# Designs tried in a protein design chat: VHH binders against Putative methanesulfonate monooxygenase ferredoxin reductase subunit (msmD). Part 26

Target 1, 366 residues: Putative methanesulfonate monooxygenase ferredoxin reductase subunit (msmD), of Methylosulfonomonas methylovora (q9x406)
Amino acid sequence: MTSLARADDLAAAPLARENCAVSVETKSGVFGFDCAPGETLLYAGLRHGLTLPHECATGTCGTCRARVMTGEVDVAWEEAPGAARFKRDKGDVLLCQTRAVGDCVLRVPAEVAAKPARHQIPAYRTGLMENIRRLTGDVISFEVALSAPMDFDAGQFVVVEAPGLEGARAYSMVNFTRSADRIELVVKRKPSGGFGDWLFGATAEGAKVKVFGPLGRATFHADEHKNLLMIAGGSGIAGMMSILASAAEADHFRTRKGYLFFGVRTLADGFYLQEFAQRVVEAQGNLEVTLALSHEDPAGADHPDHPGVKLASGMVHEVAGRAMAGRYDDLIAYVAGPPPMVDGALRTLITQGGLSPSAIRYDKFG
Short names: E, the ipSAE of ESMFold2; O, the ipSAE of OpenDDE; V2, 0.75 times the mean of E and O plus 0.25 times the DockQ between their complexes.

## First folded at step 12 (VHH; framework vhh_7aqx_2)

Design k3 (from m3 with S31E E105Q; at its last look DockQ between E and O 0.01; V2 from the best seeds 0.00; counts 0 for: pae E 21.0 > 2, placed apart)
Fold by ESMFold2, look of step 12:
Structure k3 (fold): chain B 366 residues (1-366), chain A 124 residues (1-124)
Amino acid sequence: as target 1 above (366 residues)
Amino acid sequence: QVQLQESGGGLVQAGGSLRLSCTTSGFTFSEYAFSWFRQAPGEEREFVGAISYSGGSTDYADSVKGRFTISRDNAKNTFYLQMNSLKTEDTAVYYCAASYYGDYQWLPRQYDYWGQGTQVTVSS
């Protein structure tokens, strides 16, 4: 686990330290950018407006694969999970875990654009932790008051580094607004998750954190004019909240259908249900929200306290598959959650729903 | 309270077969990827094989590929290592491990939970 670099240092005026010129050879052209000595190649390229491939941006997924063609680099996390199958003797690296030692050239086997329209360019920021609230026994929401406003698309995430913790963590924004001066995030406490544990500590409220973003390519755009399927497990619901907010701003559900399936273990584990019920009312019959209960059979088809929210028994991807049979026309799907849920949903959407991979946008937590 | 428990180890003659089991509790089995590691005396733990969350993909160290098969049984919350054509170099303590954070994890530090280990001894 690498830290977010010196975000406050990287946002400052030119440093005495020597920057390195980096060139990336991609399927769509050759692009150059400067990389500061402590900065990862991924973040340097992204903040220069390049659409470099990434999913997690924290070392676990492998999507930011590149090959060093010339020059020397420093790999900060040699044992990163996303690099497990890389051919290191051929120069394979993760851009998110690699820094330049000198000028270098890398090959990125992907289509890359420079500052395309609708691209939100990431930047380093700091923020103050505020409004830390427990939503369930293991789900915590919090806000970050940003050092500078941030524009982001619905479905995007940031990487956050807390003081005293190694490694940065990716969290999808719950809110949606332009020029946001604060972002709302959620975390599900994992058995060994240090950030979740830190949030329960006495010093988290008011603490200063480092933030890099916005990140992520699994974004919602109302002007694509598609019906919308959202499948989420646990804290994966965060990006769906942002998508619903963006869709509401655009009045998307006046002319398009939406289907949200939120998987939790039991009825008591559901959260944001009041917000979902309100979105259902606002959509006037064009948005359906189902809470899928993997460990409980509900007494009725409607939530007792939130009647706009439907209930079903089963794993969320199976519930969605049954409910969506024959309803996949003109649709984009967003999937977010634990890897087994995402894998199951992808399989269902492709094999039973007939969706091409290009119609499915997803985020895995690891 | 997460627990992993290996069983099925023992003494076996070279060329023989053995099946190890890892029984799990305290977490949702289908949310985890699983791996077997082994450790010979005086050596660091070595990756043996892994199985994806769905059971649809497996991977193996080159030294055991074609001889070992990893599988999972969701009904029993158990995963297995079938070892065939055993060699004396397979002698080690075998550990099962579970990770929430992804596929293709091959290093011990990438795993959240570990069993206590079971001894496999292959005689010539």
Scores: ipSAE 0.000, ipTM 0.117, lowest interface PAE 21.0, mean pLDDT 82
Fold by OpenDDE, look of step 12:
Order: C-alpha cells, then structure tokens, then sequence
Structure k3 (fold): chain B 366 residues (1-366), chain A 124 residues (1-124)
C-alpha cells in the first residue's frame, strides 16, 4: 500500500515553522496578511480577501508577478513558465509559486482591494475523489466531495492538489449550485501529465485531495442581461457547462441568446452532447450549440445522435467567427481552452467581431 | 486500529481550569492536524480550536480565544486543550478530532477520526 504522501508533503519541508507576516505594497496602498508555513504567497493573500492579480494560479500565466523587497522566500517551481521573463536578480517572483521563509515585504504592481467586490473569498478545503468516469479516450470527469460547502460563480475554477503529485492543478467547475458540497471537474489527459495519469489509475477513487478556491474572474452573471458567446476547447468546456447551468437556473435564455462553440478533434472526441441537446431544448431556440471538428469533416449539419447539436468543420475559433458574423450584438464572450485556441479566439473576436476586450472573459488552461 | 481517546474532563467551578488530553494511536501523529470540538446538550457540535500538523499555527473560536490553548506533543502522540477561566457556558462534551489535510478546518465533516468525547461540566 504505497502510503500516499500528503499533498503538503510534496512541498519541501516548510522552511518556516511559524506564520510569516507579509506586507504587500500595491498601487492601491499597503496590505498585510499572514502566510502559513508551506503556503504560497498568492493563496495566503487571496484567502485573506486581497484581490491579488492572478489568472491560472498555477505558475503558467505570470499574472501574479511580485517583487520581493525584503525578507527571505522560497520559490517552489523555479522553472515555472510564468516566470520566464522575470528579473530574478531583482527579486521578481510568482506569488503562486513562492512561499515565505520569514517576514517579508512584497511589491505588487497592480490595483488591489482588501476584499473582492463580487466574488467569494477563496479558502482551503479537503475533498474526496468520487465518481471518476471516462467521457472520452482522453477526457475524464470526476467529482470532489468537499469538506465544506463552497459558493462559487459559474465559470470559476479550483486548484487541486493530490497526494504524491507535485504541483497544483486548476480545474473549472462543471456544475453550478449554491453551497455546493460536491463539484464536478474535467481533466484532459496529457502525455506526462501526472494528475491525468493518476486519475486513470485505480487509486484515485476515494483519494483525499486538497482544494483551494473558488478562483477566476471569467464568471457569468445573469443580471448583466447580455447574450452569451461561449468558445471552448477540450477541458475548457467545463466552465461553459457551469455557465449554461447557471443561465438555465436564471432562465436567462428566455430573453437572451446563447451561442456555444465546442472545439474537438473528431466527432468521437465530443462529450456532454446529451447535455447540450437538453440545454438547447430548454432554451426553446435561443441557444445554439455547435461542435467544431478540427480533424474531421462532418457528414451532416447536425449530430447524428443528438439532434440540436450542430456540426462544423474547422478550428473552433474559425467556426465561431464564421457563424457569428453580424451577430455580435449585446453579448459577453467567454473563452476557455488551450492557450493557442484562446489566443486565436481572442483575435477573432476583437478583429473580426469588433468586441471590446471588456466584453471578453477568458481562461487559458495549460 | 485508529484510536483517539480524550481524558481530563470532569467537574470544575467557574473560573477554574482543566486540561484535556487526546491520546492517539494507529496513525502517524505528525502527519495530522488536530482539533477540539464540543457539543452541549441540544446544541450542534461546534469548533473549539485547531492546531496545524507542524504545531506552528493555532486557531480558536471567538468564544474561547484568550482562555483556551491547544498544543501537541509528537513524541507522545498526544495533543492538549488547556482551558482556563472556564464558564458555565463551556459545559459540553469535548471531542478531539484528526485531519490528514491540516489547514484549519471548521466543520466536523472535514475530520477523518474522532474521539469518543469527554464530559466537561462547569458549575456556577
């Protein structure tokens, strides 16, 4: 029985034995918070309510950049992609990859508030992995039974740490409910992806994980009363499912229109098709769902097994661009998926669609 | 077999002190965070305090802050609840709990193992 190491045990022995006092100098003023041993500076600040800049919170995007002014810190992942352009000699660090060794002063070149205006303050929870199921050959769905209920906005994600696996992984919630005791997440298996491989193993079911969240700002709000354009690739569909669920709950499509484009390689790579079909029916013609096939030409305009789901050939951002021509009125766009897809979609929406960047909410999943 | 056993409970006068102990076995003590809960008659089980796996951090309910202190002794596989300045409202069955993932957990469901409880009665 390979003793599953604690998620926290994977981090080098906490360099600090006690909580460290952290001071953050921002454009909005100076803020303070305590950082627990082994805790990352970002997570510590976020759980205290600070609106520290971040996107992925997992070392990839570089958004949580800060400069260590004084004090000693430990960087957990020196080769993090988000830090590739940092001036290390000047003390530049990723907050999401940095732990306090002692009291420290940081500079964050951003506007920061003491509390989120709209979103929930993220917190640590534990969870049990349950109902692990394969959706496709390389996509797995699983549930996490949370130790405490979690409120979140549709489109947000959590960071999960699993025993024996290094690093945290970000996953968008698929479901939407208030005070959720369970969240559904989706993972696309990647070569050499530790977490994905672990999920395919027999030991993942029933495993205890650490969860931090909710995180993310690409959120849906029915009170904005906007049409919805959703462009997703791979596991990026997760957040869109949550948005659809929330929209349905709010009866959003009674008066607004929705357009969902889901990019996959082949027809066989499609998933959530039954759910899409149901949502389309529920929306009474105000929701269009298109499965974009990048590596296959569809035999027809509609999915053969799921009426109401449209099929198109091409990259998802291209398909969306063609389909949405002349239909960019009064909408918010949501984009989630691999970075190249997201970039392509952003370009299409801005240059072809004429959308303001403020009307586009996106998450890049590494 | 995993065991958590509370001891040190009893009857004490208001203003008095008690020290509860929770002795553990059947798991690696150093890998767990620990908490104390209490349940008064007719009330829900409530969080009293917690200590991190390293012992470097503690958290307490507002109602006991400044009066109660939690500590742990890894060599003895035991953690403690020092209760000072006891009040009648502190009367409850006190439970010790263990969590494999040890950030401060506030809800009972977040803990993996529980003791049987020890009665603490504070008389006026």
Amino acid sequence: as target 1 above (366 residues)
Amino acid sequence: QVQLQESGGGLVQAGGSLRLSCTTSGFTFSEYAFSWFRQAPGEEREFVGAISYSGGSTDYADSVKGRFTISRDNAKNTFYLQMNSLKTEDTAVYYCAASYYGDYQWLPRQYDYWGQGTQVTVSS
Scores: ipSAE 0.000, ipTM 0.249, lowest interface PAE 14.6, mean pLDDT 88
ESMFold2 (binder alone), look of step 12: mean pLDDT 80; pTM 0.815

Design k4 (from m3 with S57Y E105Q L107S; at its last look DockQ between E and O 0.01; V2 from the best seeds 0.00; counts 0 for: pae E 16.9 > 2, placed apart)
Fold by ESMFold2, look of step 12:
Structure k4 (fold): chain B 366 residues (1-366), chain A 124 residues (1-124)
Amino acid sequence: as target 1 above (366 residues)
Amino acid sequence: QVQLQESGGGLVQAGGSLRLSCTTSGFTFSSYAFSWFRQAPGEEREFVGAISYSGGYTDYADSVKGRFTISRDNAKNTFYLQMNSLKTEDTAVYYCAASYYGDYQWSPRQYDYWGQGTQVTVSS
């Protein structure tokens, strides 16, 4: 699950009235695609099967950096945090916040493939809101019944636009299944207004929403045969549920070890604990789950109501660093949460764990 | 150790403006989301507005939307609440609050650190 997406539509140039031809020059070749009026360059390229760099798709991370070489574009959010270090006078843009005004050429300083094996191609869909349930006082789960089946990898997310609400919002899938007719998402209730308040309203059940996805590159694949480390802060736990479901389907923990660290403030803030405890039992000693409490010292080492879920005090990346000392053999790490937590975890994994960047998959959320 | 300090409160006539500041120390300012809450005597603490750690999202209570603006200055470790067109119903103690995980919540329970509060009194 991710923080809300924000875009600023106060662009300096008018949007195109018809499709524009876009060419991207990458480290692995030149690719072309059409971009519809009002469509971001990121979504247009992704739905054409290009593996354009992205993580948040919301303007905060900076991963979708590109440079406009020729042509006119419309930058929707000039002050996007992911563009803070960009050379805007050199034509640096975020693909997720930029629309074509006319035919254009961009440079993407990354390796990009067209429709590689195992790549899940994003698409626009509509969906119906169903099965809206409270998991805690502040956490709501809901399902979206999709207009067309979606294939996604565990760890991916979608962007959802609800009727009457400004802006699209990114949510990681909680479930995992192939050719999904339905996705399960989770949200924490936000202060006054917003998607969470809409979900509690009488009209949310059965409402039509717009969905774009699947998105995200921090994906789990059991056939890589790696031990698994998962570090989640805040909304990042949703994707870890999907990874655990995929791992269970593949019987991954019969031969491989898994470690999940979920950071919350206090014991009462934890959720999905019953599901975690069940997964620990099913893994027969090969999965460890730790709830990291940043604002409480636990009375004991195990959760009082969910045996098999361990408790530790501290920030989640520090808890993980202490617990994982000497345990980084043959491992892929998945990290999801706010950028400062992800950055702290990355530093620990590289310096203490000796992991190469290719062994770490992560999503940074604003 | 960790400290949030509100300033800028005081007495103002209805229709006037005030700017509240929250200065911070003891943690990395750019890593936190910030919110303003307020509490009138005998009432529960009410959400006023918030800004994400990245500045990518702002939100406001319906009662203040269009009149109040929240902003942050990472270079000065400070975030602000600009209050315009003040009404007597805005009279309250205003608190700043910080949250680390980046999840933005209206519940006071979800916030890690709180300031001491600053009184805003709007007279007519």
Scores: ipSAE 0.000, ipTM 0.194, lowest interface PAE 16.9, mean pLDDT 82
Fold by OpenDDE, look of step 12:
Structure k4 (fold): chain B 366 residues (1-366), chain A 124 residues (1-124)
Amino acid sequence: as target 1 above (366 residues)
Amino acid sequence: QVQLQESGGGLVQAGGSLRLSCTTSGFTFSSYAFSWFRQAPGEEREFVGAISYSGGYTDYADSVKGRFTISRDNAKNTFYLQMNSLKTEDTAVYYCAASYYGDYQWSPRQYDYWGQGTQVTVSS
């Protein structure tokens, strides 16, 4: 009767009781930082100023790949999509899903700096959920009153942890201001529930949340003096709103052109339309906003309720490709939305638009 | 610019020997583990062998154990595949690969850089 050792007893390695010393070997050299108990290696490194590679910072993208060379670690989410192709037996981990149990040595196959050259060092904050507002049937906006002001670049995001919900969620800032004591975020409700469902419930208002950021590198900088192409789908519009706000503050559209394409299924799925109209007016003809309808044909060329917002039929990347023909000069492109949309947009921009990959900044929202 | 270039391939009779070289540039050679892969016509690319960043550890596919040896020369930014007692079934395009993890991977997906490949043909 050979006792089948149940694979289940992989007892979760006990969390560290004290800070762990972490050494990370990179292409740029070796760096050290402390990791607090329960803290992920990525967040620990980032808050110390290291420019560790990451995109989503929430277990999906796989960009924060590292190998544990020595020491004991705990992986919080073993089934994380970003780790699906990892060889676990070789010590490969996602930094954003891994906690130090003891002192450890990591290897990160990337260039890393001790401090960001331009971006702010991310930090932990607490926040209060406020002004939860439904924008559409499945899109909600909310504000977070932060425990401390946050400086961020337009296009960045934060990670939010809500009480009683497992896991962290990444959300792009909608607003832009220096030393922000409040940030506005947007969530699209997904069938899988979780944070979206919680927001649609009555208990989210006034709730205390944990915030980490700012994160992300798809950022706008007025001093680059480039025309702006923005292609967004769904909640990807959030970062574009921040970029528009920052551009407006910098009076960017006095001398530069902006093109925003926002992809939605139907006219009814559109949101921030009043804001778009306002931004168009403020830009005095230098900003064009087009709502692309993938599942509906518009009755006219302009939104019936929001003059200045154009309507077009088709996938947003196709609409953008057609509209931008011959107009790709001196341009930085921002792309944000579902992965298929982003991929389509990238293909269009590179193959049809002739844009260099270095001129394209993008976020994939899973 | 990162480059990996294979050399030393060619036609050899069964029982013969070849030495493949992979010359690298554009990255810190000493920081990388290196591997050889091969792909025969109509077959998937398969692992042949690997050497750790320190050179202290090597591993080989069962099909080549005892016949093939991998070594590295950090001063020359070059690593090698010595192939002895070659068989007709060793006929393939041989690829060199580099991994920053400092350890070898069996899966090609885990490697950062690849050479263009060199043809090895073993005749009966």
Scores: ipSAE 0.000, ipTM 0.251, lowest interface PAE 13.8, mean pLDDT 88
ESMFold2 (binder alone), look of step 12: mean pLDDT 79; pTM 0.807

Design k5 (from k1 with S31D S57Y L106S; at its last look DockQ between E and O 0.01; V2 from the best seeds 0.00; counts 0 for: pae E 20.4 > 2, grease 26.9 > 24.2, placed apart)
Fold by ESMFold2, look of step 12:
Structure k5 (fold): chain B 366 residues (1-366), chain A 123 residues (1-123)
Amino acid sequence: as target 1 above (366 residues)
Amino acid sequence: QVQLQESGGGLVQAGGSLRLSCTTSGFTFSDYAFSWFRQAPGEEREFVGAISYSGGYTDYADSVKGRFTISRDNAKNTFYLQMNSLKTEDTAVYYCAASYYGDYWSPRQYDYWGQGTQVTVSS
């Protein structure tokens, strides 16, 4: 077999040929926007400046839930994990997986604002794949040179569509800069992750990709003046790199504490460690970084090649729970990684740390 | 000790089929991209096809597209080349190759090579 059958080869309902008028009834009022042919309702609303609820934007999480009140829609992925509890016959859909067939009205059970102050409005861009590098045996970094500059907040992500691959995939930005001409992204290879395979292929360097973003509401803002807790597994570290860069620009750690826990299997699986060590030095004692090793007992408390990076054995949420005892004052937490790791970290932060859910921002990656 | 070993070569009539295998040891198979190359006497080593580390994507030289199929079995640390509708121009020594950095078409991008297996297609 030369390739697997692609999901879009199956017969599907016709999509709209023209823009459709979409109206969304929200807890904050009624808003309207046009949805282009083949465009998801989520992306159409977001690019019109509406703060529609979303986290993953790729069908996994369920946060973009809506109900179709009138009109016909096309659901591209009926078995999406985020829709597992939905009843389609009542009109429940994921905005990120749904396209308009004609004019429609939806109910979104959330607060929604139109073009709020300091909101980074998502847009479609193209980009060129550049600087593809393997960081570990299963982690790849790459850059996308954007067709137009992008402003984004630290913690945000983009969705990327590669030529010849079905579906968009979400990746958090590693970098942080104003009016970015390029973004740096990182991916961890998954058992069924076609994008990771494509990145290892001969045609990825220099390829044109489609990019939509910036996306995501789990953002860092230095003017909130909070101590930071960052817990990440694998490629979930990407957003933490962006947060650290933004914090450094704002000189945040002059007056605030930061704690980063990066969970990996073994010492050899760590990456970005030189960057973390540099950030620790720049923070003059107000940033602590710990590499949590789930499959290895370290010989000492310090990384042998990066003295500013601490080592601990255990699952990252347990390591963080032990290290953070009594240190949760005036703190906001960012958590990113595979669902089991994120769930464990959330339980620890709420039950042992006493954090309210409003003080925790997170991204799950499958 | 890294080892790549081709097998399945031999003599075959034009229009026939042959299946090559590349067995590997001494490294984490799933972390490497793999390719088949071939070399006819007096010629440079030529890219035949490549497969990504998960098997999700393949690439082939124009001269073999539609006739050759590459696959991999990560559980068995084995990488295959199915050759159909063979032509006399396919006669060559076939090499499997592994690269930690990618599956590029250039032979210089590959870290490890097998010893080669002869494929001879008679008219």
Scores: ipSAE 0.000, ipTM 0.121, lowest interface PAE 20.4, mean pLDDT 82
Fold by OpenDDE, look of step 12:
Structure k5 (fold): chain B 366 residues (1-366), chain A 123 residues (1-123)
Amino acid sequence: as target 1 above (366 residues)
Amino acid sequence: QVQLQESGGGLVQAGGSLRLSCTTSGFTFSDYAFSWFRQAPGEEREFVGAISYSGGYTDYADSVKGRFTISRDNAKNTFYLQMNSLKTEDTAVYYCAASYYGDYWSPRQYDYWGQGTQVTVSS
C-alpha cells in the first residue's frame, strides 16, 4: 500500500488580504489601478480600462510581459510557456499569471492607453453553462448564460473559470450579437483533461462559471471594407464563425469577398458544415469555404452532404496558400488555431502572399 | 553605435543656473527612461534625477529637489537637466544614463552612459 506521498502543496505565497495599488510605467505614461486579492495584474489593469498588451491572456503567448520594479508579487504559473525567455532575476513576469501581494510598481514596455479606443472594457461576469452538445468526437459546443449582457467585437474571446478546475481557459465567441445575454463557445478535448473533460461530464450542465471579457484584438470591422481571408484550425474556427455572423449582419459580402479555410484531420472531423453552407448561399457567391483535410483525401471537390463547401487535401495553411495565389488584394487575414498552424499560416501569408503583418490578425489557441 | 553625449557644463557662481543636455543616438529614444548622475572627486556616483519614458513622471534626489528639473524632447532625442540655485556642493561630473528596464536609483541598472560633463560651482 505505497502511500502516494501527497506532493507537499508548495505553500502558495500568501495572497494579499486587501486590494493592492499598482502603478504601471509605460511608453505612454504612468497609470494606476487596484488589484484585488487573487486577481491577476493583467485582468485588474484591463478591467480598469488600460490597454495592456496581451494575446492569449492565459500564460502562453508572452505578450503581457512586464517587469516588477518594486513590491511583492506572486506568480501563479511559474512554468508558463510565455515566460520561458524571461529574465526572472530581473523581475520579468507575465501580467496574466501574476498577482499582487502588496503595492507594486511595474514597467510595461509598450504603448498603453487609459481607455480602449474601440473595444469594450472587459469585466467579470458570472455564467451558467447551458446547451452542451457534442459536435464531433472531440469537439464540444456550449452556451454560457451571462449575468449581464456583454458587448463584444467579432473575433474576441472570454476567459472562463470553472468550479474545481485550476486555471482559466480562453474561448472565442462563436456567435455575434449586440448586448449578448448568451455566448456560444467551442472546446476541443485534449488528452490532458481539465475543462474539456469536465464538459463531457454530467455535472457541467447548469454549472456556474466565472467569465472575464471580452478580450482580444483580432477583431472584424465592416467599416474597414476589406476582403476577408480566414484560416482556422480546431477550436480556432469559433472566432471565424463570429466574424462570419458579423459580416453577414453588416451585409459585408455584398461588396467584398470572403475566403475561409478550415483545417481538420478527416472529413468526419468537420463541424459547422451546415452553417458554412448557409453562409455561402447568403453571400451569393462572394464567400468561399474550404475544408482542408490533413489526413484524408477527399473523394471530390465538394462536400458530399453540404454543397458549396469545398474540400481539399493538405495542411490548412498550405491549402490556403495554393488557393489564394494571386488573390491577396485588399485583404485582412484572420488566423486562429494551434500555434504551429498559426505560425505556418503567418509564414505563408507573409512570404508567399506578400501580406503586411499589419493586415494579419491572429490568435494562438493551445 | 549607441551614443550619449552630455553638454552644457562649465563654471558658474553659486546661486547661478546651468542647463545640461544629453543627446542620444543609436537606439529608440522613446523606449528608454533617462537619468542624471553626478560624481564629485573622491565620492561615489550618486543619483540626481530621472524622467520616465513618456516624461510624465520625474524623480529627484533630496539634495536637488526643488532646484533641478529634468525634461525630455523625443523629437530631438535629447533630455535635459535644468539646474537652478546651484551650490558649491553641486560641483561634480554629471553623467546622463539610459535605462530600458530596471531600478533607476542604481547605476547598475542602466544600459548606456554618457562620458560626463564637468560642472563647477564657485563660491
Scores: ipSAE 0.015, ipTM 0.292, lowest interface PAE 7.9, mean pLDDT 89
ESMFold2 (binder alone), look of step 12: mean pLDDT 80; pTM 0.815

